# Designs tried in a protein design chat: VHH binders against q9xw16. Part 149

Target 1, 132 residues: q9xw16
Amino acid sequence: MSGWNAYIDTMTAAAPSIKRCAIVGAADGSVWARTEADNVFKASEEELKTFVALFNDVTQVPAKGADIEGVHYVVPRTEESLIFGKKENTGFFAVKTKSAVLIAVYEGPNEVAAQVRKAVESMQTYLNNAGY
Below, E stands for the ipSAE of ESMFold2; O stands for the ipSAE of OpenDDE; V2 stands for 0.75 times the mean of E and O plus 0.25 times the DockQ between their complexes.

## First folded at step 12 (VHH)

Design wb6 (framework vhh_gocatamig_d2; at its last fold request DockQ between E and O 0.88; V2 from the best seeds 0.77)
Fold by OpenDDE, fold request of step 13:
Structure wb6 (fold): chain B 132 residues (1-132), chain A 117 residues (1-117)
Amino acid sequence: as target 1 above (132 residues)
Amino acid sequence: EVQLVESGGGLVQPGGSLTLSCAASGFTFDDYALAWYRQAPGKKRELVAGIGSGGDTVYMDSVKGRFTISRDNAKNSVYLQMNSLRAEDTAVYYCAAPKEGYGFDYWGQGTLVTVSS
């Protein structure tokens, strides 16, 4: 699992506005890797289990929003493998691969969101091609 | 074509109240969250309040307890009730809807709110 930390570093390096990040199992929300030290990703595995289950029917998510680390976000829209949320100057992007969910929580003006999305989607593509 | 038309802005004294309205068209209104943004002179545009299609809400800290976002799906409209207005609330307020990109990418023309004694 230590190899998954490299992917966390890749995403956070690609988008400096990312404050916290995690890679979790798509089936059960188990944590494979996460940011630590001063930027600890604090979502519990129980919360993550609930979160990854949102991908079973993404069409319902805009109606109820999404919770990450005990924080509630409104969800403007969804795609089959993409859930994103907003709150004041913060937000998150979550993308699903074959076996994982990548979650990035960011902070900044609206313009930073584009870079965050690109970072997580690039990793999504890489992992999918690698069979994960 | 997506259309967002704001109304209700104007001049108000500190401590006063305003209600902003936004009429939306050109997309399936009930499927998406909506938001109000504002941009003050010399500042970046910021998310004031958001509301999901099911009515869940978020607010920026400085407006909590003073502003209320709501929606009427039957009228394809979103509202912002603004109470206890302050000088620092002076800004152009924009109604926002999601696009195929990220966040809230459709914007109306905006409505000016000026809070001054």
Scores: ipSAE 0.913, ipTM 0.955, lowest interface PAE 0.4, mean pLDDT 95
Fold by ESMFold2, look of step 12:
Structure wb6 (fold): chain B 132 residues (1-132), chain A 117 residues (1-117)
Amino acid sequence: as target 1 above (132 residues)
Amino acid sequence: EVQLVESGGGLVQPGGSLTLSCAASGFTFDDYALAWYRQAPGKKRELVAGIGSGGDTVYMDSVKGRFTISRDNAKNSVYLQMNSLRAEDTAVYYCAAPKEGYGFDYWGQGTLVTVSS
């Protein structure tokens, strides 16, 4: 679990607009790693359990949106292993791997979203190839 | 082919009201969230309000309590009711939908709202 912190650092370095992120278990939302200190990822285990369950059927998510860190986001649409949400000048990207969900919360206009997605999806691919 | 056509903009006094409308076509309207953005002179475009396919909403802080986003799925339309308008609300307002990007990446041509004495 302590080894997972390096992946948090890799994602935040790749996309500086990411303000907080986490790697959580896909089955139960347990936190494997997260941003800490000044930028702590503050979602509760109960909230994360609800959040990862959204990946059981991503087609239902635009109807209800998603909550992360007590903030509600509208979900414009989804893809098979990708949920993303918007609120004002902030948003999130979440991707599912075999065993985990990667969550990144970012700030900035629409133009930075592609950078955030690329960072999170690159890590998704890496972890899937590694068996996670 | 996605089309978004905004209407309802105009000149209004501070404290007044306007209703913006957006007629949408070219996608399965009922399945997606929609949004209103605005762009004031010299500013970047910003998300004003969003509405999920099931009716959940988000608002920027400065408009919360004054603006209401709504949708009518039978008419493939999204609305923005703007009350208690302020000079700072002067902007071109755009209806937005998801298309291929990872947010609201398709916009209409916009409708101008001017709030002035």
Scores: ipSAE 0.562, ipTM 0.832, lowest interface PAE 1.6, mean pLDDT 90
ESMFold2 (binder alone), look of step 12: mean pLDDT 81; pTM 0.808
OpenDDE, look of step 12: ipSAE 0.909; ipTM 0.953
ESMFold2, fold request of step 13: ipSAE 0.548, 0.554, 0.551; ipTM 0.820, 0.825, 0.828
ESMFold2 (binder alone), fold request of step 13: mean pLDDT 80, 80, 80; pTM 0.800, 0.800, 0.799
OpenDDE, fold request of step 13: ipSAE 0.910, 0.912; ipTM 0.953, 0.954

Design wb7 (framework vhh_gocatamig_d2; at its last look DockQ between E and O 0.93; V2 from the best seeds 0.00; counts 0 for: unsure alone 64.7 < 65)
Fold by ESMFold2, look of step 12:
Structure wb7 (fold): chain B 132 residues (1-132), chain A 119 residues (1-119)
Amino acid sequence: as target 1 above (132 residues)
Amino acid sequence: EVQLVESGGGLVQPGGSLTLSCAASGFTFDDYALAWYRQAPGKKRELVAGIGSGGDTVYMDSVKGRFTISRDNAKNSVYLQMNSLRAEDTAVYYCAAPRPDEGYGFDYWGQGTLVTVSS
């Protein structure tokens, strides 16, 4: 949707190190919007269903890690609505809202990771306040 | 409160092996992933290997097949077995852990242990 694509643009503008991102349904992983202009977010339907289900019990996630776009990440720790992972020079942050999961895949050092988290959590707060 | 103490660094010849150890304290070790980073002089810190609380692993591509990360939860320790060492593996190696209640990744790190691969 046109409106949801604006939120993709907002997150990528807030943290240019985001290489790909998506907004997906929290219940089923259906893609509401994703990066398309210069890099397509390419996770499969099956992978996204598995990924969003991790939020059903985030305490299990550091034990097994997470897969996005066919890449396995170790998950250092979680918070009730936050999962993030690391692999080499890349990582992701994912947050859950009332209805959605926001996923941002980035590249870069720790300072970059801080800005990615800020961008994703700012959008999480906005969507939750809007009822999503 | 969080303490990470690396050991096991030293001088080795190319093709040699070395085992790094990291003793961790000040957090519930079993709940978190741990990692090894390295930094060569004048270079950026790189994530070498990570290990999840249940034993899943990631490696940087250039070390996969040569390095093995492992953990011993009973000893609150994480290890890096380094085989087939190359000159480009010369760096200070750091053990790293997440901040338990905030942060952006592996945000705690120790003082490091120097590995030098030289003929």
Scores: ipSAE 0.640, ipTM 0.857, lowest interface PAE 1.4, mean pLDDT 89
Fold by OpenDDE, look of step 12:
Structure wb7 (fold): chain B 132 residues (1-132), chain A 119 residues (1-119)
Amino acid sequence: as target 1 above (132 residues)
Amino acid sequence: EVQLVESGGGLVQPGGSLTLSCAASGFTFDDYALAWYRQAPGKKRELVAGIGSGGDTVYMDSVKGRFTISRDNAKNSVYLQMNSLRAEDTAVYYCAAPRPDEGYGFDYWGQGTLVTVSS
């Protein structure tokens, strides 16, 4: 597989509460890498195309929420390159780089979210510095 | 400073109803989603219901069909209508809001209001 799988492994290793994650193209939602096997990231590319388009105007996302893998999440707030959502004991973090969107879906108590955000933002910083 | 003040908790019998209210201040209420959490003794705090700034809602499975979250932007308030209450709904219920510039979810919490469901 591509070298992008290594970045998936890095994020999942950094935050064990991540159940599924993906790296997709920011322009079209094309999947560059994703978790597989027992933890398959299930979002279709068509769904991901819609999701990545949310970053065109993140200010509207808290009003409508966000859908990933057919699941609707409430979005507390957003930042220019950050969208996160909550549902029950699950949530997601999505960060945008120069050319990609990193998505991590996690499960656990509220406290685990801090580690998940740190993992995806660390990868965001790394990829941005690398020109991606 | 963000302030969330819950009210409406109390003692109710199984099958009863209760409405919780939360008055919010210290942030642009209309821009953010709000939520209700609860914490039972010995358990972790859990998201009961969330409502987006545009009114979309999310519920935990065990309360679907029984609980309804709503908001009144004119009053900077969020509500939780609880019907068909069960003993397992007993908990301290918290109103929650995000921090405007930091955090990883709903990071501001009220003092909580106790809901006790008991015969």
Scores: ipSAE 0.918, ipTM 0.959, lowest interface PAE 0.5, mean pLDDT 96
ESMFold2 (binder alone), look of step 12: mean pLDDT 79; pTM 0.792

Design wb8 (framework vhh_gocatamig_d2; at its last look DockQ between E and O 0.92; V2 from the best seeds 0.00; counts 0 for: pae E 2.8 > 2)
Fold by OpenDDE, look of step 12:
Structure wb8 (fold): chain B 132 residues (1-132), chain A 120 residues (1-120)
Amino acid sequence: as target 1 above (132 residues)
Amino acid sequence: EVQLVESGGGLVQPGGSLTLSCAASGFTFDDYALAWYRQAPGKKRELVAGIGSGGDTVYMDSVKGRFTISRDNAKNSVYLQMNSLRAEDTAVYYCAAPRPPPEGYGFDYWGQGTLVTVSS
């Protein structure tokens, strides 16, 4: 296990509604760290390669939605380094750093989403400041 | 200011049909996905259906095959066609839109809601 696993633990601790989480390379979707055991992040690297490419033009994502772990999400809106989606009582937040994409899949009522966003954006800020 | 106004709710018998409409204003409608939520008494508000700006759709499992979400960008409107209605579909239905940047966690603007009652 690399030091990146510690960042997974930090995000999941900050937002208990996060069920699965991953840190991947922004350039190619390679997995640097992910939740495992009972909460395995299941997206393949090929799928993640497609997903991280969404950040090349986030303006198109609300029109098409986003797929993670074979699940299709409706994407309400996007920002330059932020994509988030919803499905039933689940959703995801994905943020882009200088070299990585952080993905958190959560479950719960809408109110928990705010905490998830804060968790991933806090990590985003930390990693950016660290040069990653 | 973002405004969402639902209409079309009412009392219907089981097996009946109903179409909900939502008129949206105060934001660039064509850029955002929209959704319908519902909240039954004593339950949490839940996402019933979502539709992307390009027309992709998401449904909760219990309404698949019965409900259809659609949008008309020319009218800044979103619709929910509900067929084969069941008693458990009884709820206040809300039209939902995302908050413009920088805030937002999903669909966090809501209309006043429209009541759908399915009862014999």
Scores: ipSAE 0.904, ipTM 0.951, lowest interface PAE 0.5, mean pLDDT 95
Fold by ESMFold2, look of step 12:
Structure wb8 (fold): chain B 132 residues (1-132), chain A 120 residues (1-120)
Amino acid sequence: as target 1 above (132 residues)
Amino acid sequence: EVQLVESGGGLVQPGGSLTLSCAASGFTFDDYALAWYRQAPGKKRELVAGIGSGGDTVYMDSVKGRFTISRDNAKNSVYLQMNSLRAEDTAVYYCAAPRPPPEGYGFDYWGQGTLVTVSS
């Protein structure tokens, strides 16, 4: 977990609107690292197992939405390795790498969403290139 | 070419009702989640309600129980039934749809909006 904490710090520094984030195993949703303390990422491993399985067929996700941290989000659309959801002035981006799913929950107007997406996609590219 | 055309706005007294409609064209309507956003003076746009392609719904807390979003895929239309209107609901209401991949950040296509004014 300690070795993965640097990636959590990198994403939150790149997009300060990220309030909570996590790196979880793509196969089982096991938590490799998460924001802690005042900004703990609260999803249970049971919820995360269900969440990462959405990437098995992202085309079905807009029909039913997605849940993370007990919050239900509308999913406008998906991309092959990307799910994003919206509720009120909050949202999330989740991206899949070879071995992991990166999840970032943010707050703010739609204008910050580009910064959040850029941060998670940059990390996605880095981890994929590193073999993860 | 994506087009979203809102209608149904107007001046309403507190406690009143309005139904907003949005006619959509230029994309495969059945595949998209759709949303209503609103923008009050001096504020950023905020999501009021969303509806998935399969019919699941999301509402902002302040409108839950008063507003109902629905869609009619045969008519390429999405609706917002607004009941028990309050002064705080005064805003321009926008129908919104996702931008095609690979670009976009959620609901990126917007109509021109329809003004709802709730005033006594």
Scores: ipSAE 0.430, ipTM 0.781, lowest interface PAE 2.8, mean pLDDT 88
ESMFold2 (binder alone), look of step 12: mean pLDDT 78; pTM 0.779

Design wb9 (framework vhh_gocatamig_d2; at its last look DockQ between E and O 0.92; V2 from the best seeds 0.00; counts 0 for: unsure alone 64.9 < 65)
Fold by ESMFold2, look of step 12:
Structure wb9 (fold): chain B 132 residues (1-132), chain A 120 residues (1-120)
Amino acid sequence: as target 1 above (132 residues)
Amino acid sequence: EVQLVESGGGLVQPGGSLTLSCAASGFTFDDWALAWYRQAPGKKRELVAGIGSGGDTVYMDSVKGRFTISRDNAKNSVYLQMNSLRAEDTAVYYCAAPKPPPEGYGFDYWGQGTLVTVSS
């Protein structure tokens, strides 16, 4: 808890526009850490299992969109280890590492989105280099 | 290069209807989601509606049930049917697309826009 929670703190500090954030297992969607308290990340275990499976074929994701925390997002396009979505003034970025998926939900315009993407991709690189 | 050209804006009375069109070129239209944004005077640009490459949709709450986004991949076109128009729908409307890899934050390219004015 203490180790993985520090990574949540690192991402939210790097991109203050992140409203909710989680680190989940890439194989099963199990929650390793998440934002808590007034900004709890509330995705169900079954939703997260479905969500992480999107990374098995990212080319199909723009055709269907993505659901997280009970919210449907349109997915403009994907990259091999990156899915991002939009709904109204909110969005998400999700990146896959060797063992995990990092999910960040944010509010704000495109300049905010760029900060969020940088934060999650920096952590992706760090965890991949550490063997996770 | 990505090009987005909006048309169909104009002056309309409250309760009226308009159809906006967007001709898109310079990318793989069939593979990407597209969107309509709007910007009213003195306000930030906001996502009105989005449509995935397979037809899933999202709508801003205030337009849900009144506006319908659609796409015609054979014509490389996106449409916004606007019904029951209200004064607060007055804005410049923009068609939007994502940037191609390796960048992208959402819908990053916009056209020049088409003005919709709802007034008596």
Scores: ipSAE 0.514, ipTM 0.803, lowest interface PAE 2.0, mean pLDDT 88
Fold by OpenDDE, look of step 12:
Structure wb9 (fold): chain B 132 residues (1-132), chain A 120 residues (1-120)
Amino acid sequence: as target 1 above (132 residues)
Amino acid sequence: EVQLVESGGGLVQPGGSLTLSCAASGFTFDDWALAWYRQAPGKKRELVAGIGSGGDTVYMDSVKGRFTISRDNAKNSVYLQMNSLRAEDTAVYYCAAPKPPPEGYGFDYWGQGTLVTVSS
């Protein structure tokens, strides 16, 4: 789990607009690592279990949105391994790897979202290549 | 090519109402969420309301209870009913849609906007 914390740090360093971040098991939503201290990722494992299950059929997610940390987001669109949502000046990106889901919640104007997507997809690529 | 055309903006007094309309084309309207943004002079563009393809909605706190976003898939249109308008609601309002895969980071396509001015 300590090693996974380094990946949290890498994503948050790559995109300063990320406020909270988590790496969870794709199968069950178990938390492998998350931001702590002043930026605690607050989603429960029960909520995360529901969230990661969205990847079983991403085509349905734009119809009903997604919930993270008790907050409802509208989901503009999805891809096979990508879900992103928006609310006010906040949003999230979630990407699925072979065994994990990376979740980043960000805050700022729309333009910062591009950097957040790059950060999580870069980590997605790295972890996939590493077999995770 | 994605096209979003807003209409319905204008000058209204505080407490008044307006209904904005957006006609969308160039993508599979029924599959994706749509949104209304606004940008006031000197401020960043902000998400006012979003509506999923299934009708779920999200609002910014300052417009909750006053604004209602809706969609008509048969007309490829999205609407924003604005009641109890305030001076701080003055802005250019934009209809927004996501880019098709693989690009995009949210609502990436915008119309030219329609001006809403709330003034006594």
Scores: ipSAE 0.901, ipTM 0.949, lowest interface PAE 0.5, mean pLDDT 95
ESMFold2 (binder alone), look of step 12: mean pLDDT 78; pTM 0.774

Design yb1 (framework vhh_6fv0_2; at its last read DockQ between E and O 0.95; V2 from the best seeds 0.91)
Fold by OpenDDE, last read:
Structure yb1 (fold): chain B 132 residues (1-132), chain A 119 residues (1-119)
Amino acid sequence: as target 1 above (132 residues)
Amino acid sequence: QVQLQESGGGLVQPGGSLRLSCAASGFTFSDYWMYWVRQAPEKGLEWVSTITTGGGSTYYKDSVKGRFTVSRDNAKNTLYLQMNSLKPEDAAQYYCARPLPPPRSGDYRGQGTQVTVSS
């Protein structure tokens, strides 16, 4: 595993409803780390390249939604460095740092979303402060 | 240069305890979420625990929850891992670490410290 897999494991520990997650380069969608084994994050680098580009203009994302791992999510709203989506009992949170995008796909009732958001935003703040 | 040096390992009986230490230098220790990983023979590197910059939050692998406690002293640039109720499956080389910057793979870590749990 890469060193950044430790942060993947940290996110999943922080929010057990996270099923898959990844840390990718904000510029090109290159994978720094991702969940593997029984919960492989399956987005291709081409898909991730498209996904991270959404942060260039987040205002357009709610109108078209977002795709992760070939799954289309409705995006209710966005913030400057935050994109989140929903599909049935699943969803995702994606946050952008200086040089990375953190993506967490979760499963469960709507109540678990707050914990997932907290987990990714906590790491977002940390990574920004650390220069990433 | 980034340097990490682990210590405190040893041989213990099942149910025993060890306290690992990690001395950090060459970077601003307090700026990083530090973590412990371990590697047993013929097994891959596995994550054990993470602690946030100020120690306000700690995270653990399920199999060590309730038994291991990670802590840090930023004034001493030192990371700790208190290991209680040790089991044979905890035997491994333990490392403290932070990630290498991308696109490099792996992490900064020392030579590690060996933990052996007798059966």
Scores: ipSAE 0.934, ipTM 0.964, lowest interface PAE 0.4, mean pLDDT 96
Fold by ESMFold2, last read:
Structure yb1 (fold): chain B 132 residues (1-132), chain A 119 residues (1-119)
Amino acid sequence: as target 1 above (132 residues)
Amino acid sequence: QVQLQESGGGLVQPGGSLRLSCAASGFTFSDYWMYWVRQAPEKGLEWVSTITTGGGSTYYKDSVKGRFTVSRDNAKNTLYLQMNSLKPEDAAQYYCARPLPPPRSGDYRGQGTQVTVSS
């Protein structure tokens, strides 16, 4: 696996409810790393480009929701650099850094969402401080 | 230029222990999450463990959890991996690493240090 895939493994270890995740370029959605093998993160390049553009104005995202991996999520909440999406017993957190967007798709009740958010925000803070 | 140098490998019996070290230079070591990866013959690189910049959090592959401990000394620019209760499946070349900047793929890593576990 590539170097950024170690950070995919790190996020999954930090929050085991994360089922798939990716680190993509903030400008164009290009994949730096993603969950591979039997539980691959399946978003297309076109979908990722659209997804990262949501961060251009997070205030409009709750009204329209978000699509990732061909799945439509309701977005009940955003912050300047964070989008939280929900569908049934699954959800995602996505956070933006200077150069990247981290996307974590998880499964479980609302109680696990805090652990997932903490994992992605910890890496967000690190990547920003490291110049990414 | 970024430079990483692993050491401390060797031959141990099953159940034995080793302590790996990684000397870092050419970058601000304390600014980066660092990780250990390993590679057995004819296999790909496998993530083993990650440690955050200040060492406040550590993460492990499930198969090494409870047996391995990652640590760092930022004043000495050194990363460590304490490996206890070693099993034959742990035998590999071990590398300390951090990612190459995009768009490049792969890691900054050294030449590695060999861990061999044999009766």
Scores: ipSAE 0.871, ipTM 0.936, lowest interface PAE 0.5, mean pLDDT 92
ESMFold2, look of step 12: ipSAE 0.856; ipTM 0.930
ESMFold2 (binder alone), look of step 12: mean pLDDT 84; pTM 0.842
OpenDDE, look of step 12: ipSAE 0.887; ipTM 0.937
ESMFold2, fold request of step 13: ipSAE 0.869, 0.864, 0.857; ipTM 0.937, 0.933, 0.931
ESMFold2 (binder alone), fold request of step 13: mean pLDDT 85, 85, 85; pTM 0.845, 0.844, 0.844
OpenDDE, fold request of step 13: ipSAE 0.932, 0.934, 0.934; ipTM 0.963, 0.963, 0.963
ESMFold2, fold request of step 24: ipSAE 0.858, 0.860, 0.847; ipTM 0.932, 0.933, 0.923
ESMFold2 (binder alone), fold request of step 24: mean pLDDT 85, 85, 85; pTM 0.846, 0.848, 0.846
OpenDDE, fold request of step 24: ipSAE 0.931, 0.929, 0.923; ipTM 0.962, 0.960, 0.957
ESMFold2, last read: ipSAE 0.860, 0.867; ipTM 0.934, 0.936
ESMFold2 (binder alone), last read: mean pLDDT 85, 85, 85; pTM 0.844, 0.843, 0.846
OpenDDE, last read: ipSAE 0.928, 0.932; ipTM 0.959, 0.962

Design yb10 (framework vhh_6fv0_2; at its last look DockQ between E and O 0.55; V2 from the best seeds 0.00; counts 0 for: pae E 2.8 > 2)
Fold by ESMFold2, look of step 12:
Structure yb10 (fold): chain B 132 residues (1-132), chain A 119 residues (1-119)
Amino acid sequence: as target 1 above (132 residues)
Amino acid sequence: QVQLQESGGGLVQPGGSLRLSCAASGFTFSDYWMYWVRQAPEKGLEWVSTINTGGGSTYYKDSVKGRFTVSRDNAKNTLYLQMNSLKPEDAAQYYCARPLPPLRSGDYRGQGTQVTVSS
């Protein structure tokens, strides 16, 4: 099934504030699935390779920030497998599994951030349990 | 081997109901999220619904919300889709699926079951 987009559709349905999202390979940032059509996730391969490498040492990320889709985000905090970024009224959550990084870019006030985080963490848990 | 077998399709009038079933074998069904997808003639696959391992979280394409209900019985290794208020645009081959994560080719889906809606 080209329904690897089914993971994208499921996350978007779980958190309507998600504007774009992707599942990318943790080793090289290769795109496994992403938001397409009217609101395409437009990160370049070079950006994604750099982005996933942030998980090699998340403790350094707050000092550097993070770039995705040509946007620089402030990273207020990280956890071992999670990076949270903010820029104006947008933000992202990214979580790492054994083989992948899940990225969700959202819009809205900070009150919606918990719903976005829950959506990506639910998929993170599923992929980890499936060996990914 | 992973096997999925859909059933319960048929011909119904607009506004009618059908209940699809998907019998699963060859894997630990209760460990996997399951999906319903559909395909109309000369169209690509369209995601319809997702259900998590325990059935506590369900997700739907907007055009079917309120009309379709996904459920599962893990003791019977069976996935269901209750389809109410059927419309001509719901006519399609319906498949249950356990999509593989990307790193391996293919995903697991059954042969499908045909839903036809005509007056």
Scores: ipSAE 0.392, ipTM 0.722, lowest interface PAE 2.8, mean pLDDT 86
Fold by OpenDDE, look of step 12:
Structure yb10 (fold): chain B 132 residues (1-132), chain A 119 residues (1-119)
Amino acid sequence: as target 1 above (132 residues)
Amino acid sequence: QVQLQESGGGLVQPGGSLRLSCAASGFTFSDYWMYWVRQAPEKGLEWVSTINTGGGSTYYKDSVKGRFTVSRDNAKNTLYLQMNSLKPEDAAQYYCARPLPPLRSGDYRGQGTQVTVSS
């Protein structure tokens, strides 16, 4: 277990609707940690490289959407360090820290989205304060 | 030097209770989320619980929810884990951990305290 895995466990505990989760390098999309076993986060390195690059200009993302794990999501809006998408009863939240991108894919009604966002943003804040 | 020292482990019967403590030193304790992790024989290290800096948010492994309670006293630089309704599968070496920098070989964790659950 790495420390990053511990953060994955924390986020998934904070929001039970999270099905898959990953922490990746903001610069290159390299996987630092991800959910495993029955809930393997399956995004490829190439896909993640493209995904993290979206944070270079988030203003264009709503027009294009975002792809994670081969699934295309509609992106209603973005913030400077936040990209979130929706697809039917699924969605994702991705937040950027100083050095990482936290990605959480969730399943459930729209009501669960708030809890997922809170989980990843709490981790984002902590990691930023810690210099990560 | 970062130091973590766990205590409070022991032998209990199923359904029993233990309260673990972790004394922290060598860093600003209140600035860090703290973790409990455990390792059972022939198993890997597994996450048990997390508590944020102020103690206002706590998180638990599903298997310990409702039975374990993590807390902290920042004035005393101490982390706690109240363990109730203990089960045999809870038996493990329990460690207090500071996951930043990321936990790796040579983690910021103590020597651990042994919890044994047996009838």
Scores: ipSAE 0.836, ipTM 0.913, lowest interface PAE 0.5, mean pLDDT 94
ESMFold2 (binder alone), look of step 12: mean pLDDT 85; pTM 0.857

